# Designs tried in a protein design chat: VH-VL binders against Defective in cullin neddylation protein 1 (DCN1). Part 5

Target 1, 240 residues: Defective in cullin neddylation protein 1 (DCN1), of Yarrowia lipolytica (q6c0b6)
Amino acid sequence: MVRSDWRAQEIRRVMTFTGSKEKTARDALEKFDWNVEVAIDHILNTPQVDLSGASKVFDKYRNADSDEIDLDGTIQYITDLGLSLEEPTVLAVAMTAGSPSVGTFTRKPFVEGWAAIGGDTLPAQQKLCRSFAESMTSLNADFQKIYKFTYGFLLQEGQRVLPQETAVDYWRLLLTGKYEHLDKWLSFVTEKYKRNISRDAWNMLYEFMLFQAKDPSLESYDEDGAWPSVIDEYVEFLKE

## First folded at step 5 (VH-VL)

Design f52 (from e5 with light chain N55K; framework fv_ciduvectamig_arm2)
Fold by ESMFold2-Fast, scan of step 5:
Structure f52 (fold): chain C 240 residues (1-240), chain A 125 residues (1-125), chain B 110 residues (1-110)
Amino acid sequence: as target 1 above (240 residues)
Amino acid sequence: QVQLQQSGPRLVRPSQTLSLTCAISGDSVSSNSAAWSWIRQSPSRGLEWLGRTYYRSKWYNDYAVSVKSRITVNPDTSRNQFTLQLNSVTPEDTALYYCARLGMITFGGIYFDYWGQGTLVTVSS
Amino acid sequence: QSALTQPASVSGSPGQSITISCTGTSSDVGGYNYVSWYQQHPDKAPKVLLYEVSKRPSGVSSRFSGSKSGNTASLTISGLQAEDQADYHCSSYTSSSTYVFGGGTKLTVL
């Protein structure tokens, strides 16, 4: 890290405006690339958090040799949260706790993520998971955030697009019971489209589901508009 | 779609190393939604899980306590396969050996969804 | 000796229902809803029938159903058919973060 006088000034500014201690101000500034306004907003919108509780939860499930919650620790942890391993709510947990990939958690994102929302004990996290489950039952803003997070969560290092089979499995997990035309979409991508799935295709399906819900006949669909080609091809498929 | 194809010696002498390979098609050995296991089957002990390997930012290996001191499960991303090495074998290691995938959607699928064809390994002099 | 207890054999006639039990402890079957059932025909690899006690993979007949009460999981096969003659294995995740299996049950269709 570079110690410079201007950073000391920025730390002092954040402390002055937020009433935070030096460590809190410094950590926020480092997290947000020394953007004072973003750091101040973060501190003011983040309750004073005690990391010790969430850290004790992490310690219960971690592998002591790696200081990570590995696959076995994850299975025990998700079970203790009261969740099924194959329910969409576990993706909310992965996002909240900053899981880097399926079946693992690392200390800093886990502890900070849970502490930020009052997940200081296993029972508190269980209660929060029941709240998350509410967000997973329908198309809403919280669900959309988890839906969009999922694409990046599933990408492997160096991977730019999702294999079609992976995308299909997670669309079934996330959208069953929430999108009436899911089977049509899955038939289109597996039987007609037959390509790997880009982030734009993943994200724009969500926008299209909202569009189709408001206009089931697709009368207002503009093929010359800003929709990506995958959605244009899907609408063409539906007209057949 | 996923297929597991096994290969390796079927006869191993006591005290030597048992070595088997499982070639994967239809999935990647470094898939972040799978773990790759070895399971054996014998008349006296039935089905026994031996160990697994999986990739999540780094490689992880987990082994059953009964074989932990003798076993290594190794992935090979270039050939899309993983291997079993079991050292210092005895006649009690005679069994039908399977490779299998533990498929995971979210953090789940605690079951073996695809299996190799099996390799009968006899440990005798 | 297997960690989970299954009957060695069970038999039934076509069209009947049969049930196979799988008994463990509070550290496996009783502690987790991660019980799987596998069907194995002679000289074939096991094939998954049920997972998470009662869930069926795509392509598995609704004639196969599962349940759990305390430390005992059960596989029920309704409308028994000749093709169901096979060995059936239960499996459970454990508190030691391992996988254990039952001894297997030979189903004979009379």
Scores: ipSAE 0.584, ipTM 0.796, lowest interface PAE 2.2, mean pLDDT 89

Design f54 (from e5 with light chain E52D; framework fv_ciduvectamig_arm2)
Fold by ESMFold2-Fast, scan of step 5:
Structure f54 (fold): chain C 240 residues (1-240), chain A 125 residues (1-125), chain B 110 residues (1-110)
Amino acid sequence: as target 1 above (240 residues)
Amino acid sequence: QVQLQQSGPRLVRPSQTLSLTCAISGDSVSSNSAAWSWIRQSPSRGLEWLGRTYYRSKWYNDYAVSVKSRITVNPDTSRNQFTLQLNSVTPEDTALYYCARLGMITFGGIYFDYWGQGTLVTVSS
Amino acid sequence: QSALTQPASVSGSPGQSITISCTGTSSDVGGYNYVSWYQQHPDKAPKVLLYDVSNRPSGVSSRFSGSKSGNTASLTISGLQAEDQADYHCSSYTSSSTYVFGGGTKLTVL
């Protein structure tokens, strides 16, 4: 309408100055209360990515009524990526696409996440997934990010600790073939510890795996140091 | 450990509504890694999936085409249970009814990992 | 009639191997790797044996194995035992985002 004419003009001005597409200019203007200078600064200081390709991929799998990829869409999507639902690479996809929980994706984090790494078509996402699968074969910085992401991804609404059964299943999924003493850790958790798993316990296991790889005898382990009690209990279990 | 306990009437008259409840222990009906289904078994049709409910930021319900016009699957978070309502029943709805969990989809694949004890419902005058 | 085709019955002797087939279409078994197998003893609920074609849940014997070729999935039971006598059901995800089952196969041991 007539009241939108000046906004159309400001959108065109931002587009002209920055070289951005109409949606990028509009979104920046709306975010910063139609302050043209602030919107321009934001665009110029933010990496520009084309969201249209990833948006088309989202449209293929979304539920039209909710504009979300629901459980059915997720099953079809993971299948079309060439992945098994039991495959650890699915967690890399969940992290990349900003999945809020098992079996769902929302438009903004999906589109922005894939666009940021060149995942603008289904074949491009399939290629990226093959690269993710390679990163999942050993302990490395990329794997650690996915490992840490997984804890929050699995938490249920209102939950602050993870049931040990769930933690054990995902430790098997993530750490099989990567941690020599995995069976000992799982025996400790199920037979001795018998408690729900905190975020700190989840995160510090990764640090302990790196520590134990460098010092298999645990001679340099300091029980009065900064290790959490769960790791102290585990070290005592290993000494038995 | 997850357990599913079923309850509801075992005899229903033709044209009435079949109503069954599945009480959940060891998991939450609003679990973000589960979906909750009704499956029935009859000698003539074998096992038949009827529908499911699940929570992901909001509730979703999905139903098999064969029953879609007559079926409702409803969660109840306050009692940690979910129900089946099947309207306008006929003798062909006579079956053993199970509730079941579709669990840990990202990790565990697509399968029904825990089942209720089953409820034989007879539709007869 | 069931959506997936299984033989109505199969039989074997203790120690033998038997195979049960589950045939669908490109819209279910042939289109997805989401085939599961369930064992059902008399008066009991079904129990999962295999999922995603060949994966075994914790506690399921390695005597149970699965495979798929085209539109046909197969369950193989090696070292057949008396307690394996049961009904076996296959299931698949479909292109309609639903689940379908086979007609079931009655396994007789002896």
Scores: ipSAE 0.409, ipTM 0.709, lowest interface PAE 2.9, mean pLDDT 88

Design f55 (from e5 with heavy chain S30Y; framework fv_ciduvectamig_arm2)
Fold by ESMFold2-Fast, scan of step 5:
Structure f55 (fold): chain C 240 residues (1-240), chain A 125 residues (1-125), chain B 110 residues (1-110)
Amino acid sequence: as target 1 above (240 residues)
Amino acid sequence: QVQLQQSGPRLVRPSQTLSLTCAISGDSVYSNSAAWSWIRQSPSRGLEWLGRTYYRSKWYNDYAVSVKSRITVNPDTSRNQFTLQLNSVTPEDTALYYCARLGMITFGGIYFDYWGQGTLVTVSS
Amino acid sequence: QSALTQPASVSGSPGQSITISCTGTSSDVGGYNYVSWYQQHPDKAPKVLLYEVSNRPSGVSSRFSGSKSGNTASLTISGLQAEDQADYHCSSYTSSSTYVFGGGTKLTVL
């Protein structure tokens, strides 16, 4: 007790100078052998991530028996975020909160993911979701990140390729209103290609959409380039 | 397109277990975008959701409070189907039983998008 | 007894519009935009018509529309046709994370 008094004082000192919580101050002091100046510099130069707020949000929606947000908790949670269950913005939430699969969330990825971007309260998460929704309105770097995430999110354990029907459903969800030739791509996939969709095929469609927007005639398309065979077959389909 | 085909006994004695099976075509019982439900219909109670099973890295089972003590909804992964067991039945369990798919974050949102043909189960001596 | 209140019957003539109400509480219809409508013909399973109050699945006629005001959701069928004669059921998600249904409405096309 007597021997711990000085540590309590150093913890309070670090907290006073940094505005950090007790655990953050203690962890930094322990990491740097109770060197107060180094601990203060570390905290001030390292983003402070407070997990307690996001943990409280998780606790509101979790199933207490499993400590997971299950399908029912997900419905309540997405509703409280102000989102439709079918809108593309829910995939941004799944990516941010590290959802392992459609309709579920686990504590550690949820809490760490939201805390990392300031999602420490339900209102803060609602505000972040409005920003995500704006990013989902057009082809941009944030949208591409969510688009690429979606492939892995939909893969079942042990699955290496995505069933065509699943890929088609999510291309409609993600690309309607964003890719002028979506109907032609979907016709190609269902009527000509007729194969399951690889990660490379999924990812390279995005690059091709950007390419086709700049060169609608496909005059500069190089079949000897780095395009995968699925895109080469699609370009041949378009020329029919 | 998803199709659900039901089978099972149509007559059950009071106090016995009601058992029905729903065979899935056009989807997997492991589907990450589905939950597999049982719903019954009777003139006195209308449509009643009874329970569901679904796979998301592990199996989940959820049940309506009114039947939770008597009901089990289980996947049969070897035959791509799922089952309903309802224990200790009474004449009030007489109903038309449907299996149904609940979709999520895909085409269909949160609703029962595909239904089996229905099985009329009579609980009578 | 059904958790959601629907009229037992409604009738209309071909070409008319009819509306079917579905009344719940703030814990179901009033609290969520997860109201679905199902059409059921005799000896057939229910078929979804609308979900999330007003959204139509592919293949469902634009004659079917949905709305919600407070604790009451409504299904409107415009340009009524003989094939519309069926039972109509509403469903809602609830604050207890369950699904509840209305008692059903028998539509007679005169």
Scores: ipSAE 0.512, ipTM 0.744, lowest interface PAE 2.3, mean pLDDT 88

Design f58 (from e5 with heavy chain I110F, light chain Y99V; framework fv_ciduvectamig_arm2)
Fold by ESMFold2-Fast, scan of step 5:
Structure f58 (fold): chain C 240 residues (1-240), chain A 125 residues (1-125), chain B 110 residues (1-110)
Amino acid sequence: as target 1 above (240 residues)
Amino acid sequence: QVQLQQSGPRLVRPSQTLSLTCAISGDSVSSNSAAWSWIRQSPSRGLEWLGRTYYRSKWYNDYAVSVKSRITVNPDTSRNQFTLQLNSVTPEDTALYYCARLGMITFGGFYFDYWGQGTLVTVSS
Amino acid sequence: QSALTQPASVSGSPGQSITISCTGTSSDVGGYNYVSWYQQHPDKAPKVLLYEVSNRPSGVSSRFSGSKSGNTASLTISGLQAEDQADYHCSSYTSSSTVVFGGGTKLTVL
């Protein structure tokens, strides 16, 4: 009654003032020697992510035998998000939910990824997907993160470089309507470069698109500068 | 381009196992952007999807409810092929059998883009 | 036996337009935008014409178009040509995570 009742009261006090769960309140109190004020400050200054909502969404689509969202679960899930499997916005979902490969989601990255941005319910995820779709319409910082993520997402196990045909298809998917000179880049890659695509080549195309948008004549392009050889070869191709 | 080449017996007796092989060229059976299916077409019915196999972090199989208890779709990475095994066949399993590739997520579509030549299998004593 | 309902046959003359329907339920055609259409000539494997209701793969004629309303998807072929004479099959993903097909429609161009 004496000490255990006192601790139970302090746990409930922290829960009341912070909105935290009992375990979170108890762990904070134990960490800071039952100093309620310090525990409250710690909880309020430490983002608390409730994983239960996102976990419930995962449970709806998972294969019970594997505890993974497999191809079938992915089809149903993407459909329920209001998306087409063909649209680039699916790549934003894959990045957010930490998908390891096409057609698969695993519990920990899915739950943590969605919970971190308030995707605690299917309707909340649907709303976030509408925002993602807007970010896929132009070159911007959010689009660049998804663009860079896509390279690793497409690599097969043991693969170090992306087959040229795959890179070309995804550049068309991602950059059509966003890069004025896309057809020139694709011609360069297929007709002159003729090599598989490294991560550096994939990433540096994005930086070059931004550079070319500011300097369409490429007069400020410095071949002796820090640009990788693939971009130097592309600029030579453009000057032909 | 992807090519699918089928092989296997054309005549199977009732109660025996129907076994067909689909050899893949132009893609890998373990490609993480594809799934590999068996589809059949009977004279009395249209097309019927039977099952698929695909690799992500591990191998997965999905099967149509009507055949799930009798069917196995198995990949063979060393020969770059996949097989259909259908146990305890009846005359109702008489059909033209196709293997097909299902393209995946954000790759310009989700549909059966390449098909084998087809194998007519007759189940008769 | 077929999960999706198609008319058994349809006929048209060269230059005309025809439409083939594919009717399912809310657990397949009505619930998902993963409806595909396939063309099959005698003794040949099916060839995809449309996917995700209305999208055409590269190389498929713009004479082929698709739509969906409720539980019914439709394939429309405009400017009919003799080589369009074939069987046409619709397919859909289902809430059971399977693929189902229609019974097929024989198109005769007279």
Scores: ipSAE 0.014, ipTM 0.550, lowest interface PAE 6.4, mean pLDDT 86

Design f6 (from e5 with heavy chain I105R T106I; framework fv_ciduvectamig_arm2)
Fold by ESMFold2-Fast, scan of step 5:
Structure f6 (fold): chain C 240 residues (1-240), chain A 125 residues (1-125), chain B 110 residues (1-110)
Amino acid sequence: as target 1 above (240 residues)
Amino acid sequence: QVQLQQSGPRLVRPSQTLSLTCAISGDSVSSNSAAWSWIRQSPSRGLEWLGRTYYRSKWYNDYAVSVKSRITVNPDTSRNQFTLQLNSVTPEDTALYYCARLGMRIFGGIYFDYWGQGTLVTVSS
Amino acid sequence: QSALTQPASVSGSPGQSITISCTGTSSDVGGYNYVSWYQQHPDKAPKVLLYEVSNRPSGVSSRFSGSKSGNTASLTISGLQAEDQADYHCSSYTSSSTYVFGGGTKLTVL
């Protein structure tokens, strides 16, 4: 649209009041017939996330034919983030960017995920990855989100439960140094339980680790309570 | 434990198609932490990577430039195997052919961690 | 000709150290930390020794170590033993989403 003196004034007024960019102010004014009050209310009550920066990062690594970051792009991307594919911090990146599987990122989850946390440039993502690395060193709320995400990330097409060998590998990766009784849990799973691992079993181990940290003797453990059978069997194993 | 077992003809005539199969046990051909490769070996050139197939929401293939016009690497999820087809072979395609898993784990790196037994294929008239 | 350059042969005596080089370009060895080393005994498939330049899989002796400088990766074997006599192959990921190997190096333990 052609810009006139009074429209330029209204655009500047909306920008000043809301802190929005010129285009955002103009688009809102045009949408609401240049009613400044309504445009301001719309901007203030509509989350404005700029996706363009994260989209440019995606474009740097994508395969142009598929419009996906494939294995080649993932290797280069993780390297440029300052990470090794061998470190648990890659799982935080996968969760943040909504990766469907190891070696792949798709545009919409990548762009929206990074934009939501201010990861709109490669340097910003590198800085966020350093923060993620710190979150991976102990049990905390952010680590728990990454831990829970990992189960679905590891499932292959058509799988409803995770093979025990895979679960054991990733429990070692994620919980070494964080769960005092990890070796006993892994012995239980491999020597006694001997079943594939459900999402509930994966998720409830985390809750049990927190419970056991507060009650190491397990005196307050109620096997008739809401704990799943796998945890009941584990507690029985621990009392042997 | 992952095991790869190869099968296929050991003698192929020039201009025909070389076809080999690699059967997988202990893992799935659609594993999101693996890619499945064909690698050949000749005394003069050493090891030569030919191509791979892998599943990451959809199937992907990558092929070495030297064979790209003649090669297909195909997965078969129903039989848990993958195949090599190399068209228009010449005596220069005579080599020991291996299938191999390229393992891709967050903790474990990216490398060829399991190999088939190898199949010596001779291209001769 | 192989994509990565290795010496055709190297030799040493028991207890000595030897180094095998693997030279590529900025589009493979120089551009990525995805260099692997494989040991191959006669009539056997290759077996991984090192991955991502310097990491050892479980069960691989600490006598095997790896490094990289620019476009050249190196495998060092310390305390040579008779069983180390084998062919050694380097491999690298490339900017074309492919893998390349060196020509292989025959190690003779004298």
Scores: ipSAE 0.124, ipTM 0.578, lowest interface PAE 4.8, mean pLDDT 88

Design f61 (from u9 with heavy chain V109I K110Y; framework fv_unasnemab)
Fold by ESMFold2-Fast, scan of step 5:
Structure f61 (fold): chain C 240 residues (1-240), chain A 124 residues (1-124), chain B 107 residues (1-107)
Amino acid sequence: as target 1 above (240 residues)
Amino acid sequence: EVQLVESGGGLVQPGRSLRLSCTASGFTFSDHYMDWVRQAPGKGLEWVAEIRNKANSYTTYYAESVKGRFTISRDDSKSIVYLQMNSLRTEDTALYYCARLGMITFGGIYFDYWGKGTTVTVSS
Amino acid sequence: DIQMTQSPSSVSASVGDRVTITCRASQSISSYLNWYQQKPGKAPKLLIYAASSLQSGVPSRFSGSGSGTDFTLTISSLQPEDFASYFCQQSYSTPYTFGGGTKVEME
């Protein structure tokens, strides 16, 4: 057999049958001694995640000494993604790439997170960010995931509750234009409640916003129900 | 009330060392990046060094003029940030400010609180 | 390093005047630009961050604009307490760099 011609042909065959890239097809064929049927079966039955592409994006922005994308790298990265400084879409990026804290990305969560959704190049990540931005315009299931993620993302080591000032800043960022009564909620939190914000309080505000949208008069609000005390206090505040 | 109080300044000869301290109160010190900014007599502001928080691995950054000579460090248990200044030069003469780095998302970063400063004079 | 060029170095003005200070970055810094006020013998105070966001407690006569390389601080109607030095600062990349400053002096 003419090995070079034959191998190029088999690589092309595997690519055609699986939709895989040339390297994926070649690697599978080499692993299974150029058995096309076994290579095709392997590709079709094995998740085909391109970690190398996302890893190259990470390498562009990382600090070589720490092997982390630090704040300087993060600023350059979000700028290159086409995102604005105060745009809440950055939180969708943080969630997708498994950022441990504001201003930092670590290799494994970044690479695996982006690869899982096809973000294997900077242009692909830019396209995904445009989709994320659309999800940030209204209350929806994708927005709710990002909203809930944000609480844990903002907690610092040793914190069990979020400082009120931090919670207020991020409620303004996330909920402006989405919750009609946001100013009243923020007035309640800063002027009446005056306590740090628990995860339950953060999460249940979202459920309450949906409830109030369906029942603006709050006539069906059950004070003896499963609502946390912070929501009970807020409803009392609204009726005053 | 957020307060930053610098100490440790003084008169030193060229080539000597000096350690500045900044004691923080009124906020969760361990959450914040801390910076040193200096101002030579009658001149403008020059950023000197930054130390990040534990979540960012206490990474440190320096102005080129002080790299290899100055070391920034912190003690979260005492709410103190330090600036160790070695091999001091006459051009290091300045009022040294401790500043807190505020941050909103990945976009808004700024010095929201400053101490009153501590004076360092390097004799020629 | 990113160089910040601030102009003018000084301006003489009267109470009620509109004062404009400009700051130019040697490369694009998006909107990572802050403005500080410093009075003689005092520490700097943050006025504006992210090019245009007014810090809490700062009077509305102060405003910031610009993006990329060219930025402006405007004081719409100068008050007696506004006679001070003003500094821009880029926070896009370490090392952070400041403009040379603008001294707003009474005419």
Scores: ipSAE 0.261, ipTM 0.665, lowest interface PAE 3.4, mean pLDDT 88

Design f7 (from e5 with heavy chain I105K T106V; framework fv_ciduvectamig_arm2)
Fold by ESMFold2-Fast, scan of step 5:
Structure f7 (fold): chain C 240 residues (1-240), chain A 125 residues (1-125), chain B 110 residues (1-110)
Amino acid sequence: as target 1 above (240 residues)
Amino acid sequence: QVQLQQSGPRLVRPSQTLSLTCAISGDSVSSNSAAWSWIRQSPSRGLEWLGRTYYRSKWYNDYAVSVKSRITVNPDTSRNQFTLQLNSVTPEDTALYYCARLGMKVFGGIYFDYWGQGTLVTVSS
Amino acid sequence: QSALTQPASVSGSPGQSITISCTGTSSDVGGYNYVSWYQQHPDKAPKVLLYEVSNRPSGVSSRFSGSKSGNTASLTISGLQAEDQADYHCSSYTSSSTYVFGGGTKLTVL
C-alpha cells in the first residue's frame, strides 16, 4: 500500500462515518493533519448542506468556458423560474443566489444560497419564487431586506454612490403602489436635491416611509433627531 | 439622455475589413445594465443582429452564426465607445449599419432602447 | 430570408385597428416571452414600441398592444393615425442566445 492509497481509505472512512461527501472529508482531514477523530468531530459539529442539487441547476445554465451564468444563461434561468426579467421578484432571486451584478451568477453563492433554503431543484426554486413574489407585494421585513440589497447590487465597478437616474428607476420598480408619496419623493430628488444617492439616503427612505405611514401629518418628526439631512430637506419640501 | 454616435468609412472594397465606431454618451460602455450591439439592415435581409459586447465582472462577446468567423465587437472604456470589425467583406455585406443599446432593467428588458444614426456602407469594386 | 415571418404590408384607414403577425418557431417566439416590436419612419433608426410581448416603454401610446399565442406574436394598433404609417419590425430572443428579426411590415394609412 502507498501513501495515496492510505489517504484514500481514510477519506472513505470519514465519509462512511459522517455521511459527508469526498471533498468535505478530504478538507477536514487535511485541516486537522489527517487526525480522523478530530476531522469526524469537526464535520459532525459543522452544519452540512447538500450542494449537489443546486449545483446541477447551476450546470444547466452556466457558460462552460467561464463557469458562470452569464447574461444569456440568466435570461434562460429567470424564464424557467416562471418570472419576468423586469418583475421585482427577480431581485429576491439575485439576493438569495448572491448575484454579483445584473445578469450574472457565480457558482459558490448560487449553490450555497439556494441550498440553504431548500432550493435543490428547479421546481423547488420555482416554488420558493412564488413565496418571494408574495413578499414583494407590500412593505414588510422581507421586502426591506431585498430593498436594501438592491442598492449594492446596482453599484457598478468604482461607484461609491448610485446615479440619480438609476435610483429613480429602481424606486419606481420597487415602491410603485407601496408608497403614497413616491411621486413627491422623486420630484424632490430630481428637482431639489439633485445629487447622487448614498446608501444611507437609500436605506433611510424606507424607515421614513414607515414613519410617515404612522404619522401622515409629520407632527412627531424630530429634525434634531437622527434623520439624515436628505430626509430633513424632504420633510421641509413636503410641508410646503 | 443616452445617445449613440457612429463614425467610419462608407465605402469598402471586397476582401477588406469594414470598421465602424459607436461613441456613447449618457451611459458607460461598462454599464452593468446594458449590452452593446451591432445590427444591419438591407432590403433583402431586413434587420439582422450581428453581435454584442458587455461587461459583467469581465467582458463577454456574442456573435450571430452567419458572421461569427469574420466579426469582432470591441469595447473601449477610456473613450466610452465600441467598435465593429467585419473581415473579408463581400457585396452582400452592403447594408445600413446601426449600433444599439440592449437595455436591461433588473435582469433585462431585452430590447434595443437606443440606436445610433446608422451608417450606409457600400461594398463595391 | 428573415428568421421571423411578417406580412410584407398591411393597410388601414384612420380610426381603424390593424394587427401585424410575427411567426417563428418553438426555439424563438414560441419558447420565450422576449418579443419586441420596433417602429421605423423613413430615414430614421427603429424605435422600440413594445418589449417582452406586451410591455410599453414610457411615452408609447396605449393604442399599441401586443400578444402571443404559440409561435405567433401580434402587434395591434388601435385608432390608426396618419403618423403610424411606417415599417414595423418584430424581434425575438432565441434558444441559441442570439436575436432575430422579422422581414418587416409596411403599414400604409390610407
Scores: ipSAE 0.369, ipTM 0.689, lowest interface PAE 2.9, mean pLDDT 88

